# Miniprotein binders against q9bqp7: the designs that were tried, part 76

Target 1, 240 residues: q9bqp7
Amino acid sequence: VPQNWFPIFNPERSDKPNASDPSVPLKIPLQRNVIPSVTRVLQQTMTKQQVFLLERWKQRMILELGEDGFKEYTSNVFLQGKRFHEALESILSPQETLKERDENLLKSGYIESVQHILKDVSGVRALESAVQHETLNYIGLLDCVAEYQGKLCVIDWKTSEKPKPFIQSTFDNPLQVVAYMGAMNHDTNYSFQVQCGLIVVAYKDGSPAHPHFMDAELCSQYWTKWLLRLEEYTEKKKNQ
Short names: E, the ipSAE of ESMFold2; O, the ipSAE of OpenDDE; V2, 0.75 times the mean of E and O plus 0.25 times the DockQ between their complexes.

## First folded at step 8 (miniprotein)

Design Hc8 (at its last look DockQ between E and O 0.74; V2 from the best seeds 0.00; counts 0 for: pae O 2.8 > 1.5)
Fold by OpenDDE base, look of step 8:
Structure Hc8 (fold): chain B 240 residues (1-240), chain A 91 residues (1-91)
Amino acid sequence: as target 1 above (240 residues)
Amino acid sequence: SAEEKFAEIIEELAKVIEEYLKTGDPELLKKIEELFKEALEIAKELGNERLIELAKLALEEFKDAVETGDPDLMRLVLYLLEFAVIEAQEK
């Protein structure tokens, strides 16, 4: 049980999106506080086993590709991820704010992969928007807040070359999502609350993306795990 | 000014990172590490604890990103760099 328990959901906020569909998705900038990011917390609190598995993977990749080849591979993964998020932001942004859609960004297997998910996405509330949890002292940049199949979700878009058909295959991604949810639900920059999460794993070959929907119950379970990771991070930083 | 120089280095750093992301050139990785060191030195000279912290965090996250191949971390690095430029320009 976390020592510093805090609720993921804010009882003071209504679950009903106020009927005013904001015509423009929120894009809150990161605040100027040196606060750890969700990703930093998760990385610094990886288990010895997780670290070992990643290192083993890295060494294997270096053996297969060479050191320079692995660096190139890594850079390509980052670039593909960046381009994918840029394309999604462009797609999900209101048409009037669309800078010249680089049509080339839209021509990717990853974009093809998520098309069936995008059909079920509506009511975009936020895109590439910062969230801060003032009490728990962490920040994050969420990809998207939108309705998925009529349920308001924090949506996190992921790229993968390997199938991830199960939410368990997404490692700490569920923790990231609930961390963003909890922060947003208590961030004063947001007037609404989210109760659901969605992880979308897009594939390079254009095969149908896997949606991993997280209901309120599952979010609450992962939230407890997130709080434990945050406590561990905080303890590690006090001892440094 | 030292602040302007800091901003210039961070802007260069962001450009070099973007180029690295496109090319995967190991020499660019070395340049990135050097630019981070220079940025940290300038931040220390300025006595700006916030800039020092941002630069350190960005460097740590960059290293972590390269090691893990996590695109989200790389996005965060670029964001932190943008923020560091803004912070340097406002003082």
Scores: ipSAE 0.082, ipTM 0.546, lowest interface PAE 2.8, mean pLDDT 86
Fold by ESMFold2, look of step 8:
Structure Hc8 (fold): chain B 240 residues (1-240), chain A 91 residues (1-91)
Amino acid sequence: as target 1 above (240 residues)
Amino acid sequence: SAEEKFAEIIEELAKVIEEYLKTGDPELLKKIEELFKEALEIAKELGNERLIELAKLALEEFKDAVETGDPDLMRLVLYLLEFAVIEAQEK
C-alpha cells in the first residue's frame, strides 16, 4: 500500500471549463524542471514477467527480421505513431483545416479506425500538452483532454497492428492515464480538473477502434497502483 | 557561444532522429548516440545542470524507446529536445 498517499482529485478545482471565455486548446510547453516522466517511471518499474515478455518478443522479431530489419521495423512504428498523433492534433485543432493535410492524414488506417470515436469527442481543452505534478514530482505529455460522450476525459491514443496482435501496452495503459490526470489536476498551468479517462486503441488496418472508458472510481483504483509504481521508482533511485 | 553550440547539436540530433524515423536506416542510430555524447560534453563544459539533466533524460528515454519499440517514448524524446533548445537559448 502506498506509504505517501496523495489524492488524484483537487477539491479546490472545478471540473467545468470556463464557458464565458472559450479559447483554443491548451498546449502547455515542457516544464523548466527536469524530473522523471510517467513513461520513465513505468519502464523502470516493470515486473520481471513484463521484462521477460518484452525481451522474448524482441528476440523473435530479430530472429525473423535480423537486427537491422528489427531496427527498420521499429523506426516505422515510431513514424506511424508520430504521424497518427500529428493527424489527431490537426483534426482536433480549431485553427488547422483538414483539407491542408488530407493527403498525409486521412489515408492512415489508424485515422480511419478512430473515426467513430471522434464523432463522440467534443469540447477539446488540451492537445499534446505537458503536465507536472508539483508535489509528487513527475512530468508527462498528455495526448488530449476533451469530452467523450459528454464526460471530460484525459484521452490517450494507442496504436495496434490488428492482423498480428502484439502487446501494445505493458499492462500499464491505465496507470499512464491516471498519472497524467493526477498531474494535470495539481498543475498550476491548468484551471480545471478531469475525473474520467479514455484509452482508445486504434488499428493499422482501419478496423473500428476500441474505446476503454474509466470513470472516477476506476481512475481512483488505478491511481493507487500508480502511486505504488512511483514509490518503487523512488526507492530504486535511492539505491543507485 | 557554447550555448549556441549546444542548441545546434540538439537541433541536429532532432533532425537525425526524424531521418531515422522516415528511412529506417540503422546507421543513423550510431550517429544519434554520438550526437547525444557531444551534447552531454558541451552541457558539462558549460556547467549547466539543467542542460545536463535534460540531455540525460532525453538519452534515457531514447534508449527506452529503442528497447521497447514504444512510440510514446520516442515522441517524448522529441519534445524533450525541443525543451532543451529553448533552455539553451534563454541564456
Scores: ipSAE 0.513, ipTM 0.825, lowest interface PAE 1.9, mean pLDDT 83
ESMFold2 (binder alone), look of step 8: mean pLDDT 82; pTM 0.787

Design Hc9 (at its last look DockQ between E and O 0.77; V2 from the best seeds 0.59)
Fold by OpenDDE base, look of step 8:
Structure Hc9 (fold): chain B 240 residues (1-240), chain A 91 residues (1-91)
Amino acid sequence: as target 1 above (240 residues)
Amino acid sequence: SAEEKFAEIIEELAKVIDEYLETGDPELLKKIEELFKEALEIAKELGNERLIELAKLALMQFKDAVETGDPDLMREVLYLLEFAVEEAQEK
């Protein structure tokens, strides 16, 4: 049980998005502070087993590709991820704010992969927007807040070369999503609340993306795990 | 000024990181590490604890990003560098 329990949901916020669909998605900038990000917290609190599995994977990749080949591979993963997020932001942004859509950004297997998910996405409330949890003292940059199949979600877009058909295969991604939810639900820059999460795993070959929907109950379960990770991080930092 | 030099190094660092992301050239990683070291040295000379902290954090997250292949960490590195430039220019 977390020592510093805090709710994921804010009882003072109405679950009903106020009917004023903001014509423009929120894009709150990251603040200039030394507050740990969600991604940093998760990375620094990986289990010995997770670290071992990653290292084993890395060594295998280096054996297959060479050291330089692995660095190139890693760079390509970053570039593909960046371009994918840029393309999604462009797609989900209102047409009036669309800078000249680089048509080349839209011609990816990852974009093809998510097309069936995008059909069920509507009511975009935020894109590439910063969230801060003042009380728990962490920040994050969320990809998207939108309705998925009529349910308001924090949506996190991921790229993968390997199938991830189960949410368990997404490692700490559920923790990331609920961390963003909890922060947003208590961030004064946001007037609404989210109760659901969605992880979308897009594939390079254009095969149908896997949506991993997280209902309020599942979000609450992962929130407890997130709080434990945050406490572990805080303890590690006090001892440094 | 030392602040201007710091900002210049961080701007170069951001450019080299972007080039690395585009090309995957391993030699750019060495250059990135060198630039981070130079930035840290200047930050120490300035006695600006915030700049030192930002530069250390950015370097650590960069290394972690490269090691893990986490695009989100890499994105945050770029923001940290932007913040470092802004912090150096405001004083």
Scores: ipSAE 0.448, ipTM 0.770, lowest interface PAE 1.1, mean pLDDT 89
Fold by ESMFold2, look of step 8:
Structure Hc9 (fold): chain B 240 residues (1-240), chain A 91 residues (1-91)
Amino acid sequence: as target 1 above (240 residues)
Amino acid sequence: SAEEKFAEIIEELAKVIDEYLETGDPELLKKIEELFKEALEIAKELGNERLIELAKLALMQFKDAVETGDPDLMREVLYLLEFAVEEAQEK
């Protein structure tokens, strides 16, 4: 029931690469005039149940670790996430050489976890690249656009200490992917579009990552939910 | 200039955040918040609405990242700081 419906796909764009496409993945810098990011919108529109579960988890962790121990735990989560994404950008970049990569960057359980997924990834078109949706007024920083098993996807890499074998257990991750997809498909900095998404959940212990593929139909379902979250955000900010 | 001071504070802020990620030292959280406050004060003295908005957003997202433990929010804070330096140095 979104009031400001907008299509996720752009009929004037091809989803097929052509021989004239650049061989270097795109890395579009942030745009000046769009401030609300996908992750900010999702964080600010969490349901009461999501907030409750997060608070309960936080209090349990504080009970176990203490206040300072919890802060140390979260700093390490931040570091591992930062390192994981840096490693993946390095691995997937054709301009990186082994002698330019940090040794510690490539040695992690998370990188081991995704090895079987990386075998099926090819044709990298964008890495750590900004997207904007000028009409809907939001911006994002997508992780990767590449082919997965022959289908061009927006790929989002996640770290997790808990197994997430089903897409439903990834909560807002599907909304994040489709928001990036919709922005990219209408962003003038990109000449192509994507119709599929992939969420890859990597595990600290190196266990095989869980891929969650999203075809065009599933993406359209989540796109509607994203539009509702964006509307909630917009209304919340008008009343602040 | 005041724009140069703003950029210097944001660059120091990014450095201290990196130190916090590497060390886990909770005392660095106090320093980080003080640097955000200083940057916001300079942006207000400049009367620069874009820098004010960026500083407020970065501070709020940093606090939310630490409260939730969400690594995506923290990564965005770091990118937002890079953008804030670039914005302060543009004509």
Scores: ipSAE 0.623, ipTM 0.845, lowest interface PAE 1.3, mean pLDDT 85
ESMFold2 (binder alone), look of step 8: mean pLDDT 82; pTM 0.780

Design Jc1 (at its last look DockQ between E and O 0.83; V2 from the best seeds 0.68)
Fold by OpenDDE base, look of step 8:
Structure Jc1 (fold): chain B 240 residues (1-240), chain A 98 residues (1-98)
Amino acid sequence: as target 1 above (240 residues)
Amino acid sequence: NEEEVRELILEAYKYEEEGDYEKAAELLIRAVKLARELGNPRLLASALFLLVEAFYKMGRYEEAAEVARELVEVAKKLGDKRLEELARWLLEMIEEER
C-alpha cells in the first residue's frame, strides 16, 4: 500500500467536456525543471529482473549486430517512433489541413496499422501536452487526449516490431498512462478529467494495431502501482 | 577467433531459450576460455553474463557465484557500470540461494 496515497480522479472536475472547450487541442510545453518525468521515474524503478532481461537482450543484440549495428538499430527505432508521433499529431490536429501534411510521414506501416483505431478517435482535447502533478511532484508529456469509441482517454501511441496482443506485454506503459491521467486530472492547466486510458501498439508492417483499453477500474489498479514506483523513486533519491 | 566466440555465445542463447542450460554452459565455458585467450574483455563479459544464468538455472550456485564475481571484475575493467551493478546483484541473489 502506498504511504502517500493520492486519488487518480479529481472529484471537483466533471467528466463532461464543457461546450466551451476550445476546438483546438491543448499543447502545453514541457518545462525543464528539477521535477522528475514519468519516464525517468519508471526507468529508475525498474525491477532487477527487468534490468536483467533488458541487459540480456542488449548483449544478444550487440553480438548479432555488432556495437555500431546496435547503435544504428536503436537510433532507427527512436527515429521511427518520433516520425510516427509527428505523423499522428499532424493527423489529429484540426489546424493542419491534409494539404499541409508531409505525405512522407503518412506513408508508413505504423500509420497504416493505426488507421482502424483512428476511425474511432474523435474530440481531441490535447496533443503532445505537458502535465504536472504538483502534489506528487512529477511531470510528463502525454501523446493525446481524445475520445475513443465515445470515451475520453489518455492515449499513448507505441511502436513495436513484435506483436503485443496483451496489455501485460506492454510492460510499464499502463503505469505511464495512469501517471499522465492522474497528473492531468490535478493539473490546473486542464479544465476536464479523464477516466480511461488507451495504449495503441502500432506495427511496422502495417498489420492492425492492438488497442489496449483501460477502464476506470483498471486505471485505479495501475495507479496504485504507479504510486509505489514513485515512492521508490523518491526514497532512492533521498539516499543518493 | 572472435567470430568463433561470438557464435558459441549466440548458440548458447538458443540452447537457453530451449531450456538446455547444460549444453549452453558447455558452450559458454568454451567461449570464456577462448575469450580469455584472445584477451577480448567484451566477449568475455558476454559469455560470463550468460553463463551465470545457465549455472543459476541448473542450481549450480557455487559455480554461478564464481562466474558472477569474475563478471564484476571484467565489468569494472570495461568501465561498464551498469553491467557491474547487475553482476553484483546477481552475485547477491545467488549467495542468498546457497
Scores: ipSAE 0.673, ipTM 0.916, lowest interface PAE 0.7, mean pLDDT 91
Fold by ESMFold2, look of step 8:
Structure Jc1 (fold): chain B 240 residues (1-240), chain A 98 residues (1-98)
Amino acid sequence: as target 1 above (240 residues)
Amino acid sequence: NEEEVRELILEAYKYEEEGDYEKAAELLIRAVKLARELGNPRLLASALFLLVEAFYKMGRYEEAAEVARELVEVAKKLGDKRLEELARWLLEMIEEER
């Protein structure tokens, strides 16, 4: 149990319906800031078990590919993820300024993978938008806020090279989503709040992506875990 | 032959994925022996790292601790502070089981 529990939802917004449709999705710029990002907090509070598993995987990859091959592999994976997010932002944006460049961005198994999910996505409210939790003092950059099958969600897009159920990274992914939700719900740049989350795992080979829906109750459960990680991060910084 | 050591370690990874820690340990013991003879501390560290896990999973905690202690020393020789810290954590985890 966190020592400084804080609600994921904002009681002051309980009378503000989230049904409005803006013509252009919000894109709040990310500020250079002293306060930690969600990603920084999660990275700095990895358990020793998580660190062990990452090292184990890294060692195997270096043995298979060599050091230079591993560097090239990780760079390519990062680039594919960046292209995927850029393509999704372009697809979901009402602006068509990059239509011809979009042909290269759309040439990806990952984009093919999410096509059936995109048919269920509507009412896009935010894309690649900064969030800040003023009270808990953290920031983030969320991927998307939109309706999925009629429910307004913070949506996080993930890439995977193998078509598999959501497994090893599921704990941190839900924490990232709820951290963004909590921040957005308490950020004065947003006039609405979100009660649900969605994690979409897209596959390199184009296999149908897996959506992982998080209702309000599940989000609250993960919110507690996020608060513990944030407390752990704060404590570590005090002990430098 | 460094290639032989790499092949042994990679094959051990495959057996671990199948849950056959006894076979993995057999391969890794050979890999450790060859890596010591070759004088390649990076390959030695890689083999020791996975062997600690194999012995731990088998409940052979005395052997896991011995391997973890060697891993600490090899990590020091490499100047790899992160690996050294991880090796010390593994040793502490094993000692808790004993």
Scores: ipSAE 0.576, ipTM 0.879, lowest interface PAE 1.4, mean pLDDT 85
ESMFold2 (binder alone), look of step 8: mean pLDDT 86; pTM 0.851

Design Jc2 (at its last look DockQ between E and O 0.69; V2 from the best seeds 0.68)
Fold by OpenDDE base, look of step 8:
Structure Jc2 (fold): chain B 240 residues (1-240), chain A 98 residues (1-98)
Amino acid sequence: as target 1 above (240 residues)
Amino acid sequence: NEEEVRELILEAYKYEEEGDYEKAAELLIRAVKLARELGNPRLLASALFLLVEAFYKMGRYEEAAEVARELVEVAKKLGDKRMEELARWLLEMIEEER
């Protein structure tokens, strides 16, 4: 049980979208602060087993590709992910921002992969927007807040070369999503609340993406795990 | 040569994936020897790292511990703090299973 319990949901915020939802998605810039990011917290609190498996994989890849080849591979993976997010931001942005669509960004297997998911996405409220949890003292940059099949979600877009048909195969991604949800729900820059999460795993070959929907109950379960990771991070930092 | 060592380690990875840890260990022992002869500490670390796993999976905990100790020292010499920390953890885990 977390020592510092904090709710994921804010009882003072209504779940009902106010009819006055701005037609333009929020894009709050991430401020460079001493505050840890969600990603940093998760990376520094990986289990020893996770670290071992990652290192094993890395060592193999370096043997196969060489050091420079591995760096190039890692850079390419990062770039592909970045381009995918940029393409999605462009697609999900209002039409006025569409005039600057780089058509080349839309010609990817990843974009093809998510087309069936995008059909169910509407009511975009935020894109690439910073969230801050002032009480728990962490920050993040969320990909998207939108309605998926009529439910308001924090949506996290992921790229993968391997199928991830189960949410369990997404590792810490559920923790990331709930961390963003909890921060957003208590961030004064946002007037609304989210109760659901969605992880979308897009594939390079254009095969249909896997949506992993997280209802309020599942989000609450992962929120507890997130709080434990945050506490572990905080403790590690005190001992450094 | 260095390529031979790399090939041995990569082949050992395949055998470990198949669950043939004995064959993996044989290849890795050879790789360790060759890496030492070449004076290549990075290849040595890679071979030792995988060899710890092979011995551990076979229940050869004494040998696993010995290899893990060597890996700690090699990682220190390389300045690879991550590998050093991981090797220390592996050693602790192995010692707990004795």
Scores: ipSAE 0.697, ipTM 0.925, lowest interface PAE 0.7, mean pLDDT 92
Fold by ESMFold2, look of step 8:
Structure Jc2 (fold): chain B 240 residues (1-240), chain A 98 residues (1-98)
Amino acid sequence: as target 1 above (240 residues)
Amino acid sequence: NEEEVRELILEAYKYEEEGDYEKAAELLIRAVKLARELGNPRLLASALFLLVEAFYKMGRYEEAAEVARELVEVAKKLGDKRMEELARWLLEMIEEER
């Protein structure tokens, strides 16, 4: 259905990195530029129904917590997510300096929640690394590229509190993963490609995290939906 | 009082989540009336916002449209652009059903 279809996979690249790849995970810096990020595209192309559901949730939270309470709640959720990602990056990469240990990053229910998933993660190739799709003109910052149960995946880490919130955005998480995948597969900073994705939902109370594996066929299906969202974004930007 | 309006709206959220739009609408009609009498446009907008959905889900489209039109005006007075846009979108959806 996209007018300008582009493939998610690159036939010039292996779906398995070889032994000649660097042993230290890649961390390509995100450069400031004018091209849109994956998250910006997704945020600005939400359906009106999605926006309605988020507003309904927000209004309920404000009634329960007050405006200041809601502001504090959302700030704390953002901070916990940031710390979770920082802790995972530290866990999945070697520490460089013996004297620089941040014990507070490693202590959270979210970290306990993912321990059983981390047992199945190996061969880390990238952490918190920028990707760019030069042809489709978008950028992103992926969380992790590693093997999960023997399959090389773009892995996206998500936090969730309990009890569970009523408003959950499900469709956009797979779109984010495949957008990163497509960009990485055509980015000259990377010598390999990835055909699988993984979304890991970690829980604040330490309950076992839930993995959502995406094989190549499922990734291709979501890639088509991502291309439609990117087209919608560019049309909105032209109309300003 | 304003606390009563807040509690009515919160209870209506519970019933809407359960799919009981008739009960939610009953509570929200009371909340709207009280919020108007108190002159609290923020609480009024909150009640109207949820009431539009309740009437729409029940197929009471003319009533949903009336509530959505009021919500547009209240959101404009509050300077709440997000709520105004959503109210206009809801009104367009309701008109398509009519």
Scores: ipSAE 0.651, ipTM 0.913, lowest interface PAE 1.1, mean pLDDT 85
ESMFold2 (binder alone), look of step 8: mean pLDDT 85; pTM 0.838

Design Jc3 (at its last look DockQ between E and O 0.73; V2 from the best seeds 0.00; counts 0 for: pae E 1.8 > 1.5)
Fold by OpenDDE base, look of step 8:
Structure Jc3 (fold): chain B 240 residues (1-240), chain A 98 residues (1-98)
Amino acid sequence: as target 1 above (240 residues)
Amino acid sequence: NEEEVRELILEAYEYIEEGDYEKAAELLIRAVKLARELGNPRLLASALFLLVDAFYKMGRYEEAAEVARELVEVAKKLGDKRLEELARWLLEMIEEER
C-alpha cells in the first residue's frame, strides 16, 4: 500500500465536458523543471528483472547488428515513433490548425495500422499537452485526450514491430497512462477529468493496431502501482 | 575467430529461449575461452553475461557467482557502467540464493 495515497480521480471535477470547452485541443508546453517526468520515474524504478531482460535483448541485438548497427536501429525506431506522433497530431488537429500536412508523414504502415482506431476517436481535448501533479510532484507530456467509442480517454500511441495483443505485453505503458490521468485530473490547467485510458499499439506493417482499453477500475489498479513506483523513486533520490 | 565466438553466443541465445540451459552453457563456456584467447573484452562480456543467466537457471550458483564476478571486472575494464551495475546485482542475487 502506498504511504502517500492520492486519488486518481478528482471529485471536484465533472466528467461532463462543459459545452464551453474550446473547439481547439489544449497544447500546454512542458516546462523543464527539477520535477521528474513520468518517464523518468518509470525508467529509474524498473525492476532488476526488467533491467536484466532489456540488457539481454540489447546484448543480443548488438551481436546481431553490431554496435553501429544497433545505434542506427535505435535511432530509426525513435525517428519512426516521432514521425508517427507528428502524423497523429496532424490528423487529430482541427483543420484550421492543419499546417501543410506533410503527405509523406501520412504514408506509413503505422498510420495505416491505426485507421480503424481513429474512426472511433472523436472530441479531441488535448494533443501533446503537458500535465503536472503538484501534490505528487511529477510531470508528463500526454499524447492525446479524446473520446474513444464515446468514452473520454487519455490515449497513448505506441509503435511496435512485434504484436502486443495483451495489455500485459505493454510493460509500464499502463502506468504511464494512469500517471497522466492522475496528473491531468488534478492539474489546474484542465477543467475536466478523465476516467479511462487507451493504449494503442501500432504496427509498422500496417496490420490492425491493438487497442488496450482501460476502464476506471483497471486505471485505479494501475494507479496504485504507479504511486508505489513514485514512492520508490522519491526514496532513491533522497538517498542520492 | 571473432565470428565463431559471435555465432556461439547467438546460438546459445536460442538454446536459452528454448530452456536448454545446459547446451547454452556448453557453448558459452567455449565462447568465453575463445574470447579470452582473442583478447576481445566485448565478446567476453557478452558470453559471460549470458553464461551467468544459464548457470543461474540451472541452479549452479557457485559457477554463476564466479562468472558474475568476472563479468564485473570485464565491465569495469570496458567502462560499461550499466553492465557493471547489472553484474553486481546479479552477483548479489546469486549469493543470496546460496
Scores: ipSAE 0.643, ipTM 0.905, lowest interface PAE 0.7, mean pLDDT 91
Fold by ESMFold2, look of step 8:
Structure Jc3 (fold): chain B 240 residues (1-240), chain A 98 residues (1-98)
Amino acid sequence: as target 1 above (240 residues)
Amino acid sequence: NEEEVRELILEAYEYIEEGDYEKAAELLIRAVKLARELGNPRLLASALFLLVDAFYKMGRYEEAAEVARELVEVAKKLGDKRLEELARWLLEMIEEER
């Protein structure tokens, strides 16, 4: 249990957007400063088992590809992820028109993978938008806030190069979603709040993406775990 | 023959994926011996790292601990603090099983 518990939802804020729906989704610029990002907190609080598995994978890749081959491989994976997010932002923006460069991004297997999910997405409220939790003092850049099957969600898009027959291969993604949700719900740049989350795992080969819906109760459970990770991070920084 | 050590380690990874930890350990014991003889601490560390995992999965905790202690020393020689910390954690985990 966290020493400094804080609620994920804001009692002073409606769970329906009370501003007239904007014609363009919100995109709050990310300001870089000394407060930690969600991804840094999670990376810096990995368990030793997570670190072990990552090291084992890295060592094998280096033995197979060589140092230069591994560097090129990881660079390409990062670039594919970036292009996937850029394509999704373009597709989900009501003002964006498809261009020649977008057509090349559209041809990725990841975009093919999520097509059936996008059919159920509507009412886009935010894209690639910064959030800040001023009380708990952390920042993030959320991918999307939109309705999924009629429920307003913080949506996180994840890429995977290999089909995963089950979902437990993603340890921290639910924590990332609830951290963004809690920050948004207490950020004065937003006039509404969100109580549900969605994690979408897209596949490089175009296989149908897996959606993982998180209702308010599940989000509250993961919020407690996020608070513990943030607390752990804070304690580590006090000792440095 | 550094190529031979590399090939033994990669073959051991395949057996780890199949759950055949006994065959993986057999290959890794050979890889460790050859890497020591060559005086290549990076290859030695790679073989030791995977051998600790194989022995642990087999329940051979005393052998896993011995390998993990050597990995600590090799990581120190390499100046690889991350690997040293991980090796010490592996040792602690194994000692709790004993």
Scores: ipSAE 0.496, ipTM 0.842, lowest interface PAE 1.8, mean pLDDT 85
ESMFold2 (binder alone), look of step 8: mean pLDDT 88; pTM 0.874

